# Ledger of designs, part 6: VH-VL binders against q0aze0

Target 1, 268 residues: q0aze0
Amino acid sequence: MKIILVNNRFKENTEKKAQEIAGQLSALNVEVIIDNGLDEPYAGTVDFIMVLGGDGTMLRAARRYGQRAIPVLGVNMGTVGFLSNIEINELAEYLPLILREEYSLEARMMLEVAVFQQQSLLTRVFCLNELLLRSNSPRMLSFALEISGQKLEPYRGDGLIVSTTTGSTAYSLSAGGPIADPQLDAFIVTPVASHIINKRPLVVSPEREISLHLLEEREAIIGIDGQIKMDFGAENRVLIKRAPHPLLMVNLKAKPFFTSIDRSLQRQ

## First folded at step 2 (VH-VL)

Design q4 (framework fv_patritumab)
Fold by ESMFold2-Fast, scan of step 2:
Structure q4 (fold): chain C 268 residues (1-268), chain A 121 residues (1-121), chain B 113 residues (1-113)
Amino acid sequence: as target 1 above (268 residues)
Amino acid sequence: QVQLQQWGAGLLKPSETLSLTCAVYGGSFSGYYWSWIRQPPGKGLEWIGEIYHSGSTNYNPSLKSRVTISVETSKNQFSLKLSSVTAADTAVYYCARGDWELLSPYYFDYWGRGTLVTVSS
Amino acid sequence: DIEMTQSPDSLAVSLGERATINCRSSQSVLYSSNNKNYLAWYQQNPGQPPKLLIYWASTRESGVPDRFSGSGSGTDFTLTISSLQAEDVAVYYCQQYYSTPRTFGQGTKVEIK
């Protein structure tokens, strides 16, 4: 069995814990590849991905490996989060089930984001939560939104979020978007501080294609899962569609989404 | 242009809980880490913790048992609670924005003006 | 934790002269895969919050005068002010963002001689 162990070296103690766990797995004849996030993703075939950390580490793992249709387990290192399934102190208890492949999988949709300059593809990335378009200055943006060839009236404001259902509890929620069942496949399109009073969040089919471009010369950025930042100007266009493969999240213990989110919102 | 405004109780007695709030104006709240950093009078800077857009937090290990950072994104605000204060917690407390690049590293590009918190018996 | 140590604690420099501040980390803040140093420098005037000067050890923040420069790699870093101006009288801090907890140097006070 070959496992990628993903950690965040920018979080206290996680790299040291990753080395300890890698040693334990190697003693059980499991081949371990450690991914600290800054190297190129491991290019070979693997059987399982174990993510040590909070939601931020899970988002990075999803971008790097989510399109490979490999089981991904989130192991929480003591932070509050929605994307982990077990705590680090539970790992020894669940390890036999992992090694015997005795677990269920939850499929979570992902976004495919392609950024163009005129007709030239600049970059293509995948993400689990959202794409954020925002102003890189105090000046509001004027931008165009097109959904499957349908041109909407121009937007004016600080930006726009295009989110998966998994991302509905992240930036989209903060901007007034709905809470969505992550078992649903849908795009949630949420304006950020829109100057136009009737611009509301949209929930659209995951089969639709969404495009964005600026209508005026402004400095803006595209943010991916809050971790990738790209400059976005008037000659750029972004195309967003459903990624070819969902992230396959490992479920070792029951985690009731609606009760968890309801409790979380009341405590915040 | 982006500005962070801070407020909260500035005078506390030992054993009380410190509560400070930071509000963000003139720019996007979403898409950033938001941190608290303190500075005792005449001394250097100490990072307290940060909150991630997913609600995930990272805390300074020396303060972890006493610190809670929370976010109210609908108001563009985040808050610090520090329990069981002592005279050693007397400091100017700053909120700050962590800007990000391709690989999630953070340095602080905008800072609040600071709130002096005095813990005296 | 990565400990950050600055030297000197204070520095007196005449107007127009070069000021040099050193920062040492207890472990490397260079990530070999991207060849970047996770180190920033801040300027703090009395009664004001810190202001970002340099990030990635040598990249100057927008709006920061050209007389400020950062250098170094791994564990040894330097902030240089090529020609000290009156407004540069401040305390300067280095900071690593290679890992949590984020840690700062103890500060270097720059004064006019």
Scores: ipSAE 0.000, ipTM 0.411, lowest interface PAE 17.0, mean pLDDT 85

Design q6 (framework fv_patritumab)
Fold by ESMFold2-Fast, scan of step 2:
Parts: sequence; C-alpha cells; structure tokens
Structure q6 (fold): chain C 268 residues (1-268), chain A 121 residues (1-121), chain B 113 residues (1-113)
Amino acid sequence: as target 1 above (268 residues)
Amino acid sequence: QVQLQQWGAGLLKPSETLSLTCAVYGGSFSGYYWSWIRQPPGKGLEWIGEIYHSGSTNYNPSLKSRVTISVETSKNQFSLKLSSVTAADTAVYYCARELIFGSVDTPFDYWGRGTLVTVSS
Amino acid sequence: DIEMTQSPDSLAVSLGERATINCRSSQSVLYSSNNKNYLAWYQQNPGQPPKLLIYWASTRESGVPDRFSGSGSGTDFTLTISSLQAEDVAVYYCQQYYSTPRTFGQGTKVEIK
C-alpha cells in the first residue's frame, strides 16, 4: 500500500504530525510519500491520499490529485471546515478501516477551467469550489456569459462566480448564491454585485459549457478556489466545464452536511 | 511554433517492450491531451491512447492490456510503453496533440515526425 | 466503437478535375448540444505524418487551400478537392473525435490519372 500525506509546510505542527503519522504507517508496512506543497505532485501510483489540515489543504490536494480517481480523506487538524471527515485525534481509531478499505466514497464534481488569449490556450486548471471573475480596480466590469452557446444579455457589475455544489458554501454563498447539497451535480452561476436588477443566480446542468469574456478593456482577475489568481483582460476568454473525474472523498464517519452548515450560519 | 520531437528504440524482438518518448516545445504542455497513433506499413491509422498532463489516460480497448502511457510534466514529455510485442506491432508510431474542451475542441493539429518500430527476430 | 468507412479505396483524377472522397460513420458524430459534427480530414504524403485539413466536418484548417472543402452531417461526409493539383497526390483519412477510442477511415489514395 502507498499513501500520500498532504500537509501545509507553513504550519509547523502539521509537518510534525505528518512525520509522526508517516512513522506509524511505515511500522504497518505502508509506504508513505509526504507532499508539503513545495514540490511537484508525486507522479507515481498510490492507493490512498490523506490530507492533514483544513479546507485550504484539501482544495490544494484536489487540484493536485483529484483527477487520478484515488480515495482522498480529509483529516481535520483542529480548524473548522466542510471538507474534512475525521479529526486528527480519531485517526488511530479509523486507521484499521482505512487499511482494510472499509469505507464508502462520495464523488464531488470538479471544474475544469481553460483560459485563452484569442485562440491560444494559456492555462488549464482544475478546482473543487469555484472560479471567480472579478474587477481588479474600482471600475465595474462589462462582460458576456454564454451557456452551451446561448448568449445571455451582457452583465455589468463586479464579477461572476461559477461554482460546484461543493463550492456553494464558499464565495458563491457570500455573493448571494444558494446552498446546494454536495451530492447534487450542478454549476451555480452567481453574479457579484450586478448593476442589472434581474441578474439572479443560475443553477445549470453540469454538462453545460460556460464561457466568459470582457466586453470592455478593464483590469480583472480570474480566481481559482481562492488560491490561484490570474490576470484577465479583453483579449482573454475563459471556458468552464465539468472535469473528467470527480474528487473521491472518503467517508469513515457520518458528517451531516445540513446540520454542519446550519450551525456555521447561526454562529458565524 | 509548436513542435513534437519523438525518440525511442526502433528495433525489437518478439516479447520485448516498446518504449517511445515525445517532448513538446514551443507551446503549452498543460491543458492538452497527448496521443499515440500508429500506422503499420501500407495500412491505416490506429489510435493507441491519450494522456492529460494530470496523468489521466484513455486507451484503445484492443491494446489496453499491453499499453501504458505516462507523463513527465516537468519536462513537457509523455511516453508510450507497449509490452509483449509481436510482428503485428511493426508500425510507424506518432505522437500528436488534441484539445478536448467543448466548443474549442481541435483534433490532431500537431504531430511528431514518427518513429519506425520494427519487430523481428 | 465508432467504425469509419471510406470510399473509394483509391481514386485516379486528372489534373484540374474534381476529386470526391466519401466517409461514413457507424453512428452519428453530430453532438446535439453544440450542433457540431466531430469529423476531421487529414492528408498524408509519403514519409510524413498526417496533416489536418478539415475539422467540424466543414471548417478548413489555417493555411489549407480553398480547393479543399468538407461537407456532410451525422453519418455521411465528403471531402472535395475542386481542382486537383500535383501536390494533392496523397492518402486522405477521415477521423471521428466524438468518442474514445478515436477512429480513422481506412484511407483513400488519390493519384493522377
């Protein structure tokens, strides 16, 4: 068995815990690769991915490994989040189930994002939560949205979010988008401070292709999962679709989504 | 301009493993699907399989048990291994790129120059 | 798998005359969502890799002469060379990129009569 431990090198306690867990797994004849985020993703075959940290670490793991169809377990290190399944102090209890592959998998859709300059592909990335288009200046954007070749009336405002259902509780929520059951597959398209009075969030089939481009020369950025930022200008366009593979999240412990989000919203 | 440079051993004996590599220059490696396509002497084209820069693969079902395509993203390279070769595997092998992203899909627009692989005892 | 069948296997045409090559797919390669035919045509000269001529059944690749045109929809496609030039002597292949595995026609050899 080979396992990747994904952690955040900039958090010393997480690095020490990763080394401790690697030692425990090695004693059980499990080969361990540690990914602290500094190097390229491990290129070899692995059987399981264990993410030590909060939602941010899981988002990074999803971008690096989510397309490989490998089980990914989020292990919370004491931060509050939606993407972890067990707490670090529970790992010893659940480890035998992990090694015997006695767990269920939940598939979470991902976005595939491609940014073009005219007809040239500049970059292609995956994300678990959302793509954000936003103004990088005090000026509002004018931009075009197409859904499966259908051209909508132009948008005016601060930007737009294209989110997965997993991302419905992230930036899309803050912009007025709906809370979606992560077991549903859908894109949620949420305007950011639209100046057009009837621009509402849209919930569309995950089989749709979404495209965006600016109608006026403005300074804008594309944000991916709140972690990657790219300049976006009138010469650019972005295409968004469902990624080929979902992230396969490990369920060892029932974590009721609706009660978790309800508590989060009431306490804030 | 985009250029695909390929190399590998051209002469094999039956039962050996074919190994070819393709390197991409002058354009983006990430975001495209990278394919291997072969052509036996005097015959048509047969798609072997494809790989995305993430390592995700699709293989021709007729070759799936013998074929492995791998990627080395840091070097902008991808490679083909075909095990248990026979005389039927004698062909020119090409690497090629494809964009698969909906409305801007582009079929094989850039090809390597081909590598002749001969399987003989 | 989608099977691609070309006709004829070989074709002899006089310089300046029209050459027509047909391609049939065993199932439709028209995608209803975007109304596009996932069908390409390639030209292959001896000792060279195939060169993309036409994609989306009728869209000419950049740099390809106007005498090359593609037509058809669904399962029946045609490549036309309106006025054959000496440099057009080659083998031509149709290809579907609708699904995996990607499949090609068996090829049509175009020769000067």
Scores: ipSAE 0.000, ipTM 0.497, lowest interface PAE 11.5, mean pLDDT 87

Design q7 (framework fv_patritumab)
Fold by ESMFold2-Fast, scan of step 2:
Structure q7 (fold): chain C 268 residues (1-268), chain A 121 residues (1-121), chain B 113 residues (1-113)
Amino acid sequence: as target 1 above (268 residues)
Amino acid sequence: QVQLQQWGAGLLKPSETLSLTCAVYGGSFSDYYWSWIRQPPGKGLEWIGEIDHSGSTNYNPSLKSRVTISVETSKNQFSLKLSSVTAADTAVYYCARGELWFGDSYYFDYWGRGTLVTVSS
Amino acid sequence: DIEMTQSPDSLAVSLGERATINCRSSQSVLYSSDNKNYLAWYQQNPGQPPKLLIYWASTRESGVPDRFSGSGSGTDFTLTISSLQAEDVAVYYCQQYYDTPYTFGQGTKVEIK
């Protein structure tokens, strides 16, 4: 069995803990690959991915490995997050079930983001939460939104978020989007500080294709999961689709989404 | 425009708990990490720890056993508690905003005015 | 932990002259995946909080005068003030953000000669 341990070398004790866990797994005849974010994603075949850290580390793991249809387990290292399933102090208890493949999987849709310059593909990336189009200057953007060939009236404002249901509690929530059940597959399209009073968040089928381009020469950026930033100008176009594979999240322990989000909103 | 306003008790006796709060005005709260950094009189800067809007924290290992940072996202506030203080904890304490990059590392672009905390018997 | 060492501890420079401050990290702060140096420089005037001057070793923060420049890579970094002005009298700190805990140099005090 081969397992990738994904950690964040810049965060509290995760590097040291990853080495400890790798040693424990090796003693059980499990081959371990450590991915601390510094190198290219491991190119070989693996059976399981264990993410040690918070939601940010899980988002990186999802972008690197989410399209491989391999089980991914989030192991929390400290503060409660939305994408972790078990705590680090519970790992020893659950390890026998992991090695015997005795767990359920929850499929979480991902976005496929393709950025073009004219007709040339510049880059293709995947993400679990959202794509953000945002102004990179004090000037507001004018941009076109097209959904499955349907051209909407031009948008004017600071930007737009295209989110998965998993991302509904991230950037989209901060911009006024709805909280969505992560068991649902849908795109959530949330305007950022729109100057048009009647521009509302849209919830659309995950089979839709969403296209964005600027109508005026402006400095803008495309943000992916809050972690990748790309320049976006009037010569660029972005196409957003459902990714070919969902992220397969390991479920060893029941985690009540609605009570968790309710508590998060009541932190005062 | 972003402003960080901080407050808390400035005079403590040894063994007491230091408690400081920082409020953020005029900018996004959820897009950043928020840090506490201290400076003993006449000395350099020491990073204490950081928190994001979801409550995810990282602490300086030298202070980890005594430090707790918490967040009240609805108020755009975060707070520092440092337990069992000694004279060595006498410092100006700053709150600061971490400019995000790949969610992994930050430099500090906005700082609060600082709060002088004196620990004496 | 990554230890940051500045030199000199203090320097006196005449108005209009060049000031040079060095910063050395105990290990490389160059991240191979993005080829960036995770290093920042701050200016601190008496009684005030630190102010960001430079990030990514050489990028000036918005509003910072062009007489301030950063250079270097890996473990050795330099902050240069090409023509010292009276308002530049301050303590300067380098900071690495390559790994936690984030660490600062001990500071360099710049004074008028």
Scores: ipSAE 0.000, ipTM 0.429, lowest interface PAE 12.7, mean pLDDT 85

## First folded at step 4 (VH-VL; framework fv_patritumab)

Design ad1
Fold by ESMFold2-Fast, scan of step 4:
Structure ad1 (fold): chain C 268 residues (1-268), chain A 121 residues (1-121), chain B 113 residues (1-113)
Amino acid sequence: as target 1 above (268 residues)
Amino acid sequence: QVQLQQWGAGLLKPSETLSLTCAVYGGSFSGYYWSWIRQPPGKGLEWIGEINHRGSTNYNPSLKSRVTISVETSKNQFSLKLSSVTAADTAVYYCARGFLEWSPYYGMDVWGRGTLVTVSS
Amino acid sequence: DIEMTQSPDSLAVSLGERATINCRSSQSVLYSSNNKNYLAWYQQNPGQPPKLLIYWASTRESGVPDRFSGSGSGTDFTLTISSLQAEDVAVYYCQQYYSTPYTFGQGTKVEIK
């Protein structure tokens, strides 16, 4: 068995903890690859991905490896989050189950984001939470939104979020979007500070294609999962669709979504 | 807690084969590269090579034609063989815990006591 | 192969005074992807095996007194003993572990003046 350990390079002593766990796994004849986020993703085949950290580390792992249909386990190391399943002090207890593949998988949809300049593909990236289009200046944006070839009336405002159901509790929530059951597959399209009073969030089929482009030259950016930023201008177009494969999240213990989100909202 | 114990023949004649063994106690044998380093009298340190529990090796190119490092994982032991010895191979030979096989985080943090090998006729 | 060169070959320092040892590599041992220098320092007392003092150029090994410090990046590195004590009389070696074969400096002998 070959496992990737994904850790947070910015945390104190995370390299020592990752290597300690790698030593435990190697003693059981498991080959371990450590990914601290600085190198390119491991190109070879692997059987399992273990993420040591919070939600941010899981989002990075999902972008790097989520399309490979490999089980991904979130192991919390003292940060609050929604994407981890077990705590670090529980790892020894659950390790035998991981090695015997005695766990269930939950599929979480991902976005495929393709950015074009004129007719040329500039980049393609995958993400677990959302794409954000926003103004990078005090001026509001004027932009076109198309859903499966249907051209909507021009949008005017600070931006737009296209989110997965997993992302419904992230930036989309802050912008007024609905909370969605992550077992559902859907795009959530949430306006950011719209000048048009009647613009509401949309919940659309994951089979839809969403296209965005600016109608006037403005300073704008595309944000991916709150971690990647790209400049976006009038010569650019972005196409968003459901990624070919969902992220396969490992369930070793029950983590009830609704009670977790309810507790989080009481603290807002 | 982790300790390395080493042993083997200390007196050789030119053209013979040097054979030394190192045993690991009190810690995990798997997950590390285990190294051999030598030090001629009054001189500095020279890395000979390393091996992991799967038998994967890296050797110093200057010694590659004469050196073989092997492992007995069931006994937590690794061994050095150096063929066709000459007086230039006279040195104290050390075994040491090297780097993790997927990440060189640590220097060589645990060392054996050393074995003096003398090559004379 | 990466060649490691130390200076000076030997130095005499009075008790309580600062000792400084330099190490140069023929190629950079800084790994740009993780911004770490793959350089270690060892202390060898007479008749004993080397003891790891410093790894990643500046990280002190557990149990090593805080009077020992490492600094530098790329090709130029320094080991400093801020206040020399009698037990610090030893030979000190730098070592790169950026690539195989791992290579050591020729050593610096530290003596009491």
Scores: ipSAE 0.000, ipTM 0.378, lowest interface PAE 18.2, mean pLDDT 84

Design ad11
Fold by ESMFold2-Fast, scan of step 4:
Structure ad11 (fold): chain C 268 residues (1-268), chain A 121 residues (1-121), chain B 113 residues (1-113)
Amino acid sequence: as target 1 above (268 residues)
Amino acid sequence: QVQLQQWGAGLLKPSETLSLTCAVYGGSFSGYFWSWIRQPPGKGLEWIGEIYHSGNINYNPSLKSRVTISVETSKNQFSLKLSSVTAADTAVYYCARGHLEWYSSPTFDYWGRGTLVTVSS
Amino acid sequence: DIEMTQSPDSLAVSLGERATINCRSSQSVFYSSNNENYLAWYQQNPGQPPKLLIYWASTRESGVPDRFSGSGSGTDFTLTISSLQAEDVAVYYCQQYYSIPLTFGQGTKVEIK
């Protein structure tokens, strides 16, 4: 059995914990590859991915490995989040079930984001939460949104978020988007500080294709999961589709989504 | 504004242990790796190692057997000890702040003024 | 270990003219997951610690004049000073922060012709 341990080298003593866990797994004849976020993704075949950290570390793991249809387990190391399933102090209890493949999988849709300059593909990335288009200057943006070839009236404002249902509790929530059951597959399209009265978040089929481009030259940024940042100008176009594979999240323990979000909202 | 102040022994005999301390003022000590970097006279820069406030440490493998970096978080200080010094360890030693996450501080954005350490008989 | 090699070792340029310094890494320092090159450039004036000029290969540090620019990706990087001023006489270092141990180039001395 070969497992990738994904951690964040720069969060507390997380790297020491990853080494300890790698030692424990090696003692059980499991081959371990450590991904601390600084190297290219491991290119070989693996059986399981264990993510040590919070939601940010899980987002990175999903972008790197989510398209490989490999089980991914989030192991929380102290921060309340939505993407971890078990706590670090529970790992020893659940490890026999992991090694015997005695767990269920929850499929979470991902976005495929392709950024073009005129006719040329500049980059293609995957993400679990969202794509954000935002102004990088005091001026608001004017931009075009097309959904499966349907051209909407121009948007004017600070930007737009195209989110998965998993991302509904991330930046989309802060921008006024709905809380969505992550068991559903849908794009959530949430405007950021729209100048146009009555622009509402849209919930659309995940089979639709979404495209964005600027209608006038502005300094803008495309953000992916809050972790990747790209300049975006009038010569650029972004195309957003459902990714070919969902992230396969390991479920070893009941994680009450609605209770967790309700508690978080009460603390605001 | 963040300020790094460093001090320690400037003159050493071969085989002695070098000891330097760096104190951080005017900014957060937590959330950053704190590094030691040295520069022999007239030569380039060599990274020695780094420490995170929670105790996570990385060393340059070429120096690992002789180097110890430690933190005193209550005083926002970190220190360098280098054992068994030779003339090859003569250099200006700098402390510096680094972080590699793109959504936070870039690498080595604040530096101490440097401490010249001379190893001679 | 990632080895960093700069060229040239020294460079003499007239005031107001373009200065170009190259840096090559023995392995790629481009990380596809966050679309960044883990490459920085520093300026060191005599008797002073190094000063960060450029990070993420092309992002200029706050307060650095716009005549300084960084470019390149993967293994080949360039620092350009578009119009050399007297205060730019210094030694310049590239640095990778992709992998431990962190490593610097050997330095390029820029002087006025």
Scores: ipSAE 0.000, ipTM 0.397, lowest interface PAE 13.9, mean pLDDT 84

